VH-VL binders against 7-cyano-7-deazaguanine synthase (queC). Designs and how they scored, part 39

Target 1, 227 residues: 7-cyano-7-deazaguanine synthase (queC), of Persephonella marina (c0qst3)
Amino acid sequence: MKQSSSIIILVSGGMDSAALLWLAKKEFDKVYAVSFDYGQKHRVELDFAKKLTEEAGVEEHFIAEVPHLKGIKGSALTDRSVEIPSEEYPEGPPVTTVPMRNLNFLSIAASFADIYEIENIGIGVHSVDSPYPDCRAEFVSAAEAAINASSVMVAKKKNRITVYTPFLGMTKTDVLRIGLELGVPYEKTYSCYRGTIPPCGECATCRQRIEAFRSVGLEDPWFKKER
Short names: E, the ipSAE of ESMFold2; O, the ipSAE of ESMFold2 at other seeds; V2, 0.75 times the mean of E and O plus 0.25 times the DockQ between their complexes.

## First folded at step 15 (VH-VL; framework fv_anetumab)

Design d2 (from b1 with heavy chain R100K, light chain Y31W; at its last look DockQ between E and O 0.87; V2 from the best seeds 0.00; counts 0 for: pae E 2.7 > 2)
Fold by ESMFold2, look of step 16:
Structure d2 (fold): chain C 227 residues (1-227), chain A 122 residues (1-122), chain B 111 residues (1-111)
Amino acid sequence: as target 1 above (227 residues)
Amino acid sequence: QVELVQSGAEVKKPGESLKISCKGSGYKFTNYWIGWVRQAPGKGLEWMGIIYPDDSDTRYSPSFQGQVTISADKSISTAYLQWSSLKASDTAMYYCARHKGYSWETEPFDYWGQGTLVTVSS
Amino acid sequence: DIALTQPASVSGSPGQSITISCTGTSSDVGWYDWVSWYQQHPGKAPKLMIYEVSKRPSGVSNRFSGSKSGNTASLTISGLQAEDEADYYCQSYDSSLSGVVFGGGTKLTVL
C-alpha cells in the first residue's frame, strides 16, 4: 500500500519559512501549517503567515497559543522593557532569544502530526547563519529523536516522523535563491522583529534580509522606491 | 455570535467628562485590536485610534492624540473611550469595531458595535 | 486627517452594474493591498463588504467585487438591488500617518 506523503510546516511569515512552504508544496502530497502566538512584539507576522498559507493552498493552517512564553522577562521579543537592537550583539545568543522557542514549537507541531497522522515536520533552519541554539543541527537531531520516542502514531504504525530541514547548512542567500526559483512572493513575507508597518529596516533581521536581496542583485520588495 | 455592545446615548454639556464603553462577547477579547471610529452628523467615518486589550498597547490617530483616552479592562472584556472635557464639536456617533486578524494595519474591521450617540449642547 | 477620495454620489437602475472609486496615494492604496469597503445603511453601523482589495467575507453576495489599479481601488456592485442603496466607505492603512484612513463616503442611490 502506498503511504501518502504529508508535512506540517512551521510558518512564521518570514523568508525562510515561506521558502520552505513553497518547496513543500512541490515535494509533498498534503501540506499543513502551524504558526505560534507566543506574545511576540511582532504579532503582525501571524497575519502574513495566514496570507502566505492561503496563497500556497495548505490543507489547514493551525494557530497555536503558547501562553507560558508570553511576557518572559529578558527577551527583546516578549519583554516590552527590552529594546529590539539595531545591531545584533557579537557575543553568544542575541537578546531576541526566547528560551527554548523551537523546542516548544516542534513539540506542539509533533502533537498535530500525531493527531493528523502526518509523517514530516518542516522547519526552515539553516544553522550556518543562526546564533540561536535552537536552530542548530545538533538541536534538530535531538528533537527528532525525542519526537519519535514520544509519538503514539510511530508506536502504532511502526513508521517514523522526519524533521524535514532541507536548508540545513545553507546561507540566508542560498535559501533566498531557492525561494526565488520557486516563485515565493517575498513582498508578502514579513521579517521585522519590531512589528512595524513598514518594516523598520534597522533591526538585525531587516538588515540581514536587505543584504540577502542585495547579494543576488535584487532590492528587498519592502524597500523598493516604487510598486 | 461575535458581538460588540456599546453603552447608551449620552446628552452632555460642554466641559463635562464622559466615558463610553464597548463590551465584546463571543470571542477571546484579548486576542483582537479594538478601534474607535467617529462619525459626526451627516459626515463620514474618522479613525480615532485603537487598543490591544491584552497589554493595553494603544495607538491614536494624529487628529485625536491628546483629545481622548482609549483604554480597556480585559477582566470584563470592555474597551472605553473617554473625554476629560467635552466640546460641542464632539457631538457625533462613536463606534467601536474589532480588527479581523492579529494586526490592525493589515486587517479590516470585521465587527462593529451599534454606536453611541454623544450630544454636547448647552 | 487625510481622506481617500470617493465620488460624493453614484446612482444606477435595478439590474445594472455600478462602480465606486477610491483614490489614495502611494503611502496607502498605491502601496498596500489592504483596501476594505464598508456599507452603511441609514442609522446603522458599517458592515464589511470587501477586504484585501477583492476578498468577500462570509455572507456577502458575490454581486460585490473589488479591484485596484495604481492608487485607485474600485468597488463594483452588479445586479443592483434596492437594498444596495446605502453609503459606501473605503479604508486603507497609510504609512505616512501610521494609521487607518477612510474615504469620504459615496451615497449610492438605486433608481
Scores: ipSAE 0.539, ipTM 0.822, lowest interface PAE 2.7, mean pLDDT 88
Fold by ESMFold2 at other seeds, look of step 15:
Structure d2 (fold): chain C 227 residues (1-227), chain A 122 residues (1-122), chain B 111 residues (1-111)
Amino acid sequence: as target 1 above (227 residues)
Amino acid sequence: QVELVQSGAEVKKPGESLKISCKGSGYKFTNYWIGWVRQAPGKGLEWMGIIYPDDSDTRYSPSFQGQVTISADKSISTAYLQWSSLKASDTAMYYCARHKGYSWETEPFDYWGQGTLVTVSS
Amino acid sequence: DIALTQPASVSGSPGQSITISCTGTSSDVGWYDWVSWYQQHPGKAPKLMIYEVSKRPSGVSNRFSGSKSGNTASLTISGLQAEDEADYYCQSYDSSLSGVVFGGGTKLTVL
């Protein structure tokens, strides 16, 4: 009985993609990774992603440049984040959640999958009620359909590309527990929207991360020495 | 082949201005942080600051904040270090160097310019 | 003028192993695993020898190795050769300064 055995994982350097990477290393024979440089001010996440994929031992880690996303400056008006502090000056680092980010990322990852004949594309989305449409099950289903309709590999081999979303329907705490059981080195993950080292501890993402650790009875590795 | 080529040696008097350059080639200049490092004669290395050429995001060592200006012209793949008024204590070798990865905090300097000797004396 | 602490000099005979220390604080070497080491021959630019505490760039001899314990990182050179005579600098990120810090430098003399 032969299962599909290769996957390409979207790795951002954050907690969820790290948990997915470690899970994929356990579940698949060949694991590839792709990360995206789209002009985010917290580009330090890419170096954390590289350190994670090196430790996990992936077959290859691609860095895809997405220069057209750098020019979409109106994305701040569609950001639903409530926990972001007020800005005091115009050139402070933006929180760049660009419109349709995951659609762009999945289509690029699918190109790698098609060329390298990789049967699975992994993305660490985990909320059905996310305020971001590109993190929901209906988006994933539509993207998978479009990928399969576009794939030369699928047309030629009569197989399928699966968008692997093992965390869909889970909470942040559920994903963290899985990562802890898998041995994810969370001190090598990065979540801060401000791109600072150490992480700022004040933005919504930092606070969510800290609370997730507390909810399982642990301290966030980035902040435990202060407490 | 990554290369950083710096402008030539300078001899100046206190109070004069100066702008030295560092031209990068063999890589996408706008995608890497460029740092400036001072080495006074017979002394160690001192980090002065760093710039991301794509958007000119610039950070300074506390010791050099307000003492120098770091800038870049990405259209010609060049970073600059400049003084509005030199002091004798600015006599040193100045290196530009590129960070290996996408950040300056987590990654080393993997390529260095040949250095620019600046001599400031009355 | 913040610097990581290194011995001013160290010496060894050809074939020996020597170790150069680099002591910082909990805001740099003690917290971050991003310690780098540079070799600088007279009149030359520094060259990266070790990064991330113990990793070697391509083309750097495996005679060079690195480690860290607590607030102190170490560069070890085994099988010492005449060409190893140079100044050595450690480097780390320091969060109290939000900046890069270098060690004061160590002159290695091969006897």
Scores: ipSAE 0.554, ipTM 0.806, lowest interface PAE 2.5, mean pLDDT 87
ESMFold2, look of step 15: ipSAE 0.500; ipTM 0.803
ESMFold2 (binder alone), look of step 15: mean pLDDT 91; pTM 0.935
ESMFold2 (binder alone), look of step 16: mean pLDDT 92; pTM 0.940
ESMFold2 at other seeds, look of step 16: ipSAE 0.536; ipTM 0.821
ESMFold2, look of step 17: ipSAE 0.536; ipTM 0.819
ESMFold2 (binder alone), look of step 17: mean pLDDT 91; pTM 0.937
ESMFold2 at other seeds, look of step 17: ipSAE 0.549; ipTM 0.817

Design d3 (from b1 with heavy chain R100K, light chain Y93W; at its last look DockQ between E and O 0.83; V2 from the best seeds 0.00; counts 0 for: pae O 4.6 > 2)
Fold by ESMFold2, look of step 15:
Structure d3 (fold): chain C 227 residues (1-227), chain A 122 residues (1-122), chain B 111 residues (1-111)
Amino acid sequence: as target 1 above (227 residues)
Amino acid sequence: QVELVQSGAEVKKPGESLKISCKGSGYKFTNYWIGWVRQAPGKGLEWMGIIYPDDSDTRYSPSFQGQVTISADKSISTAYLQWSSLKASDTAMYYCARHKGYSWETEPFDYWGQGTLVTVSS
Amino acid sequence: DIALTQPASVSGSPGQSITISCTGTSSDVGYYDWVSWYQQHPGKAPKLMIYEVSKRPSGVSNRFSGSKSGNTASLTISGLQAEDEADYYCQSWDSSLSGVVFGGGTKLTVL
């Protein structure tokens, strides 16, 4: 057990970041959170992120605006002229890809880590089920190297910043099992890329979530008749 | 100090057009949904619709779809409610109100304008 | 347009507790934990008293509390005071309408 250790977690309000948040609360002494408003259609996720961090009891939850990502053309998540598909896109990154999203997010989180002297930055990426290039081990390693080369805190303290990625190599079902053991309130998480209430049940992220629950013999709390 | 200031009372005849305003101050206007709520004389509150001023994403109650226009000018932090042809049944108090969070589905109205009384009579 | 049912009126004496009900359906109050309550004095704009069923905004007296069971939410006012005399409205999200719904309102009279 590392005493006095601290981490800042990238929290989206979804299943993976919720599982990471609950895991971090057990493994780190001080847990901070950061969420991003980049003009996403599913902005409601930020309210779910706030509810999760309040329940987990984080030291502080930052909301960072990323205005240069707002309205990026060609992404279904930020461009209203592009429809969010009901089916997966088998040949390369999906239309829901926002260019360099996690690179932007990690660099901003690193700034908070420098200011608050936080030695760990947590991101809930897992490579098995992810169609996005910025969710892979190669990306994480490169980002960590750039962060350590840039950090004033690292230079002053002569230590390293770790990008904490405990779910790399796992499936969504694996992450769900971890979260269930930890007591994550999945009814308070939100996954839908369409941003609807209730979740649409039809986009790729909704379907993956539903299947993950079924794989462990459960029904998704969002799609039960009564909560 | 979050404040929503609405335009003054209006007396109109049936068939006339009208546009009333709601100016927000003391917060980042573009980060919050603004809703419009009608209260007919002696009656309860009715949700009319809502707008996100940053991109003009607008949603209407089914009861008001096609009967009013909700718009915003983010450069002056102002939302609008507009009729092209008023009816006597449009006589009511109209409130604008801000949602507390990033969504309009999950969060309450935390700040309200003072109201604009619209009277339509011949 | 009304989708949530409230009693038209409720009365109580100073110092007593009263409860106002708000009954919806499984597509709103029965499903979501996003019930809010507003107080409206005559000639004034509504004021948020309770959100997320039971949370109080800063500056709202702890005499006001909220709960829900099934399709019915409740606002309870303890230690009733003359200033509590007002109209009270509940509010929820309703997924069948894809919209905000208010209750019809309850006039509270302090005797």
Scores: ipSAE 0.414, ipTM 0.782, lowest interface PAE 3.8, mean pLDDT 87
Fold by ESMFold2 at other seeds, look of step 15:
Structure d3 (fold): chain C 227 residues (1-227), chain A 122 residues (1-122), chain B 111 residues (1-111)
Amino acid sequence: as target 1 above (227 residues)
Amino acid sequence: QVELVQSGAEVKKPGESLKISCKGSGYKFTNYWIGWVRQAPGKGLEWMGIIYPDDSDTRYSPSFQGQVTISADKSISTAYLQWSSLKASDTAMYYCARHKGYSWETEPFDYWGQGTLVTVSS
Amino acid sequence: DIALTQPASVSGSPGQSITISCTGTSSDVGYYDWVSWYQQHPGKAPKLMIYEVSKRPSGVSNRFSGSKSGNTASLTISGLQAEDEADYYCQSWDSSLSGVVFGGGTKLTVL
């Protein structure tokens, strides 16, 4: 006999959030999803996120607008005058950095968790492959503390909110293996920061995705040499 | 309810300019791609191009690149299709249509305008 | 100039099932699961009937169904009725054109 449990998952439409979504469907009684429109060039990811949450069968999928991040100058993800790089991630924060992105996202997800009395917030971060500061264990720990200190639900019931990060310490290949075992439909996921169809194949996220598939002896569904 | 209302029928001579409109209501106009589709008399549907009204990101079918201008005025929730010099072969019904989701590649046209008949005769 | 191939016409009697084909290439129908179908009555704008190969928008009768095999998508109308008489167009994304492509259209006649 297990107690009832619920989670809200940050779903971007990419490989990692898809793997997390499928894992959460196995581990939790009720699964909610939230995705964010922050003016990113790759807004098509939101349609992929919707397709994934529909297939997984979530309780509800929220789309939250984050207009204050829209048009931030100097980020390749939101400033059309800045090119999406084809090179590997540089040392330090890349030009694709959107300031405080995951902090904004977790705080909004926490608001949904407070309103719907959801005990868990899932985010698919894995620090081994990410140059972004807001994908690291130090950040997750601080965010969880701030969420619990701020939560009305926690204050009233003395319960804790858990930030569920099962992929911390893993590579993209590790996460891919988990998703393949879980039956994630990777043809319905989208990783490209340029927002093109087909994906560009040359931005850092496309390259990491292609290499992850190669490392397990598979072709990425998007980049098969033949159909 | 989502509605796309187009400007009325036009009768023109070759060489004249024309700008037709498509006004969206009942939804957040800036959040959806708007496309233009031509249908010549007795013929099928032909995609001309699309625009994202929020930032005016505009894409054209190769067949129409340089032949028409697609634009939008988000302050009045209106998209436009414009010719600088009409040809008799431009005689057709022109539809505007909204894409269902956040992309134009993966999503269908879920709502269509009533059409604008453009007749160009010498 | 590249269009998805549809038969010019199809006919059926009331109560029967009919199928309309839409054949593309490996750069569109054969690759992407984003095939849509539109119904157009004379003098009217097209109406979305099927998207993502087989999904129905809210308010579309379950008599309309879709499928895909290889480079060919199919629209099936069961329990054919007089109001189904219309032109039908398929649509896909085509990566070789970086654009939307429609089929040539099929006139459905209910006998």
Scores: ipSAE 0.355, ipTM 0.774, lowest interface PAE 4.6, mean pLDDT 87
ESMFold2 (binder alone), look of step 15: mean pLDDT 91; pTM 0.937

Design d4 (from b1 with light chain S36H; at its last look DockQ between E and O 0.78; V2 from the best seeds 0.00; counts 0 for: pae E 5.0 > 2)
Fold by ESMFold2, look of step 15:
Structure d4 (fold): chain C 227 residues (1-227), chain A 122 residues (1-122), chain B 111 residues (1-111)
Amino acid sequence: as target 1 above (227 residues)
Amino acid sequence: QVELVQSGAEVKKPGESLKISCKGSGYKFTNYWIGWVRQAPGKGLEWMGIIYPDDSDTRYSPSFQGQVTISADKSISTAYLQWSSLKASDTAMYYCARHRGYSWETEPFDYWGQGTLVTVSS
Amino acid sequence: DIALTQPASVSGSPGQSITISCTGTSSDVGYYDWVHWYQQHPGKAPKLMIYEVSKRPSGVSNRFSGSKSGNTASLTISGLQAEDEADYYCQSYDSSLSGVVFGGGTKLTVL
């Protein structure tokens, strides 16, 4: 049942946002995308995000710079003095946590939604495998409430804004299965937090991606023996 | 209009130092990798290295590591290639070029400078 | 440095099609779809003609096309014209070198 509506998708270039993008192209009439440059070590993901949105055929793909996040110390993703871990994360928020990342991103996406009268904001969060606070159902609910309370479009009674999170409660493997059925070109996705080419294969995100492919009887396109 | 303008031709003797420049305009200089490519007379293109001007992250081809210095001054949108002691074999055309995307590994050089001819002779 | 292998020269008559090959290894051409092609006329800087195997920048003629199979990428020029006479270089990233690598270049002569 394809909705007769529009959506703006947060596209990082990774597996989850790619699956969301392909799902949204099936489910919505107009699909927009936004990606963020916040000084992440893995900035190459933005080039992959562009390749994905070009292939999917989105209405527009915005690149938003978030320079105030570029200098945040203590996060492995933005602070060069902090190592990207090779092991699974310990208890509590991981060292790769960028403070309030998805809240910043959703608020910017909401501004686009308000201006362009886009009814839905899509984010590819799935809470089962994620240690990040801003990937949980409680966060999504609070963010949606704040967005609707702040929206000029909603105040004018034109629309309501929905934060579309179809993968909430799923594992990375579940999301991969959905993407495979939808025909996502996973060779055009990038997951490595270290930002290396080839991907490092040893950070938590690389390991989770590799295992997800193995669990469905496939090899990650980046690490195929005969690639 | 994106433009890379390089410094003029140089004639030098072996053992002399040299620093050539590449000034970018028409785009946000700090957002793009700038590479240096050498072309000896009658020969092909050879990648020397690359720099991200925002933080001076610099990578060198193994063939040029320790033989040249790549640097940038983002306040004047200029990248540099320099030698502390030129050799006759350094005679070549030197191009600067910009990568079109956010990574140098995946993206081509989309804009090239006009080249700087460096001649090193007796 | 490891160079990508290209034929030293190719030739064709006006109106014909020609293909220039670029052969690498599994660490570069065979591993990535990031193979790019440049045209260089004598005394001029290189110009980007094809990127990511088969994509054309704005302003590049549709007579130029690209493909890849295994460790070999190909640039095809259809409907040859006199102005196509130039040197052509392929480029990739090589993970074993952590660097950019060019092919040795191919001189195209239009007969």
Scores: ipSAE 0.315, ipTM 0.738, lowest interface PAE 5.0, mean pLDDT 87
Fold by ESMFold2 at other seeds, look of step 15:
Structure d4 (fold): chain C 227 residues (1-227), chain A 122 residues (1-122), chain B 111 residues (1-111)
Amino acid sequence: as target 1 above (227 residues)
Amino acid sequence: QVELVQSGAEVKKPGESLKISCKGSGYKFTNYWIGWVRQAPGKGLEWMGIIYPDDSDTRYSPSFQGQVTISADKSISTAYLQWSSLKASDTAMYYCARHRGYSWETEPFDYWGQGTLVTVSS
Amino acid sequence: DIALTQPASVSGSPGQSITISCTGTSSDVGYYDWVHWYQQHPGKAPKLMIYEVSKRPSGVSNRFSGSKSGNTASLTISGLQAEDEADYYCQSYDSSLSGVVFGGGTKLTVL
């Protein structure tokens, strides 16, 4: 394999970012990570992100605060007056939408990439069925173009920054299979949008995770009798 | 320098009210869970509950639910433990302590106050 | 009911190694790796010695180590010194009680 490049991975502590992290450790020589504290109800995910990056052995794990997202009302993820629903995604963007979240995150990650001269920025987006606009191929392509146009490193080195999206076009089950083959410690991942310990098992993300494990004949480590 | 400074010792009679304090300094007070731990004379540590000062999310041990009130004033970086009516069995050392990480369930207490001795006797 | 069981006391001579056990249930010690250990000298506040079963905070001597097997966590102190004489508490999270749980404490005597 080609091991002459570096990557910074957006690590949320969830299943998809964990699979991406383990894949990146296989594919890249130097792996960095960044996680974001944007006032999410499930801020416990950051503790799980730290556990994942420690086990994977990243070069550095940055925690970036994004306080302007913390104050935004109307999102179930950041506004305590808005309940996190138990049902599947409704038509249109769900109440859990945080405006421009991945655009903010990628721009911050790009700043780290510019400073540390990192050539790849990894994000674990998958499935063209995503209800979130900032998880789609169109968004990724536009963000990559903006990053390359803005980067001092690209201008100096005459190279290109790649937004690495190996799971684009895959289902959550596909990504889970990849992570299982790579040896991802799924007991160290956290998906619950409510931020409870144990995970609630009822929110859309918990249900999606449980179903993904069931579809491959496994139990979710969080809901097993034995861990 | 992270520091938790508690209010001074108290001598009270049964039925009196009391509010003791824990002032945090040297860190972002609103970003960390603060817990309260009781230690009766010659006894072990008992978790009473915790608060996240930013939004006042408060959780109580089942043993202390309804027995005390935990609160915080983030404008002065201070957490409180209070009783509306003290009992002799409330005689104990009371510690405040900060959780290390982003959750109270998974992370240890990394910094402790010096303790506040509360004595309740008639 | 008692959630975490520790021996009431343990003793050792200077230079020896000792272990202190902390036995819980499948809903706390047996389910999570979030087991922490505190040292408390008389009249003083507790001090964090080990977290997440086996991790040492900065400034804690490498003579202190931790492990877990099944529902039992262990704190090991090697090369005992007089200053190690103190009370030791384990702590975990118990999902069945929805709360933090401390062990009953172990008095370590250095002979």
Scores: ipSAE 0.379, ipTM 0.761, lowest interface PAE 4.1, mean pLDDT 87
ESMFold2 (binder alone), look of step 15: mean pLDDT 92; pTM 0.939

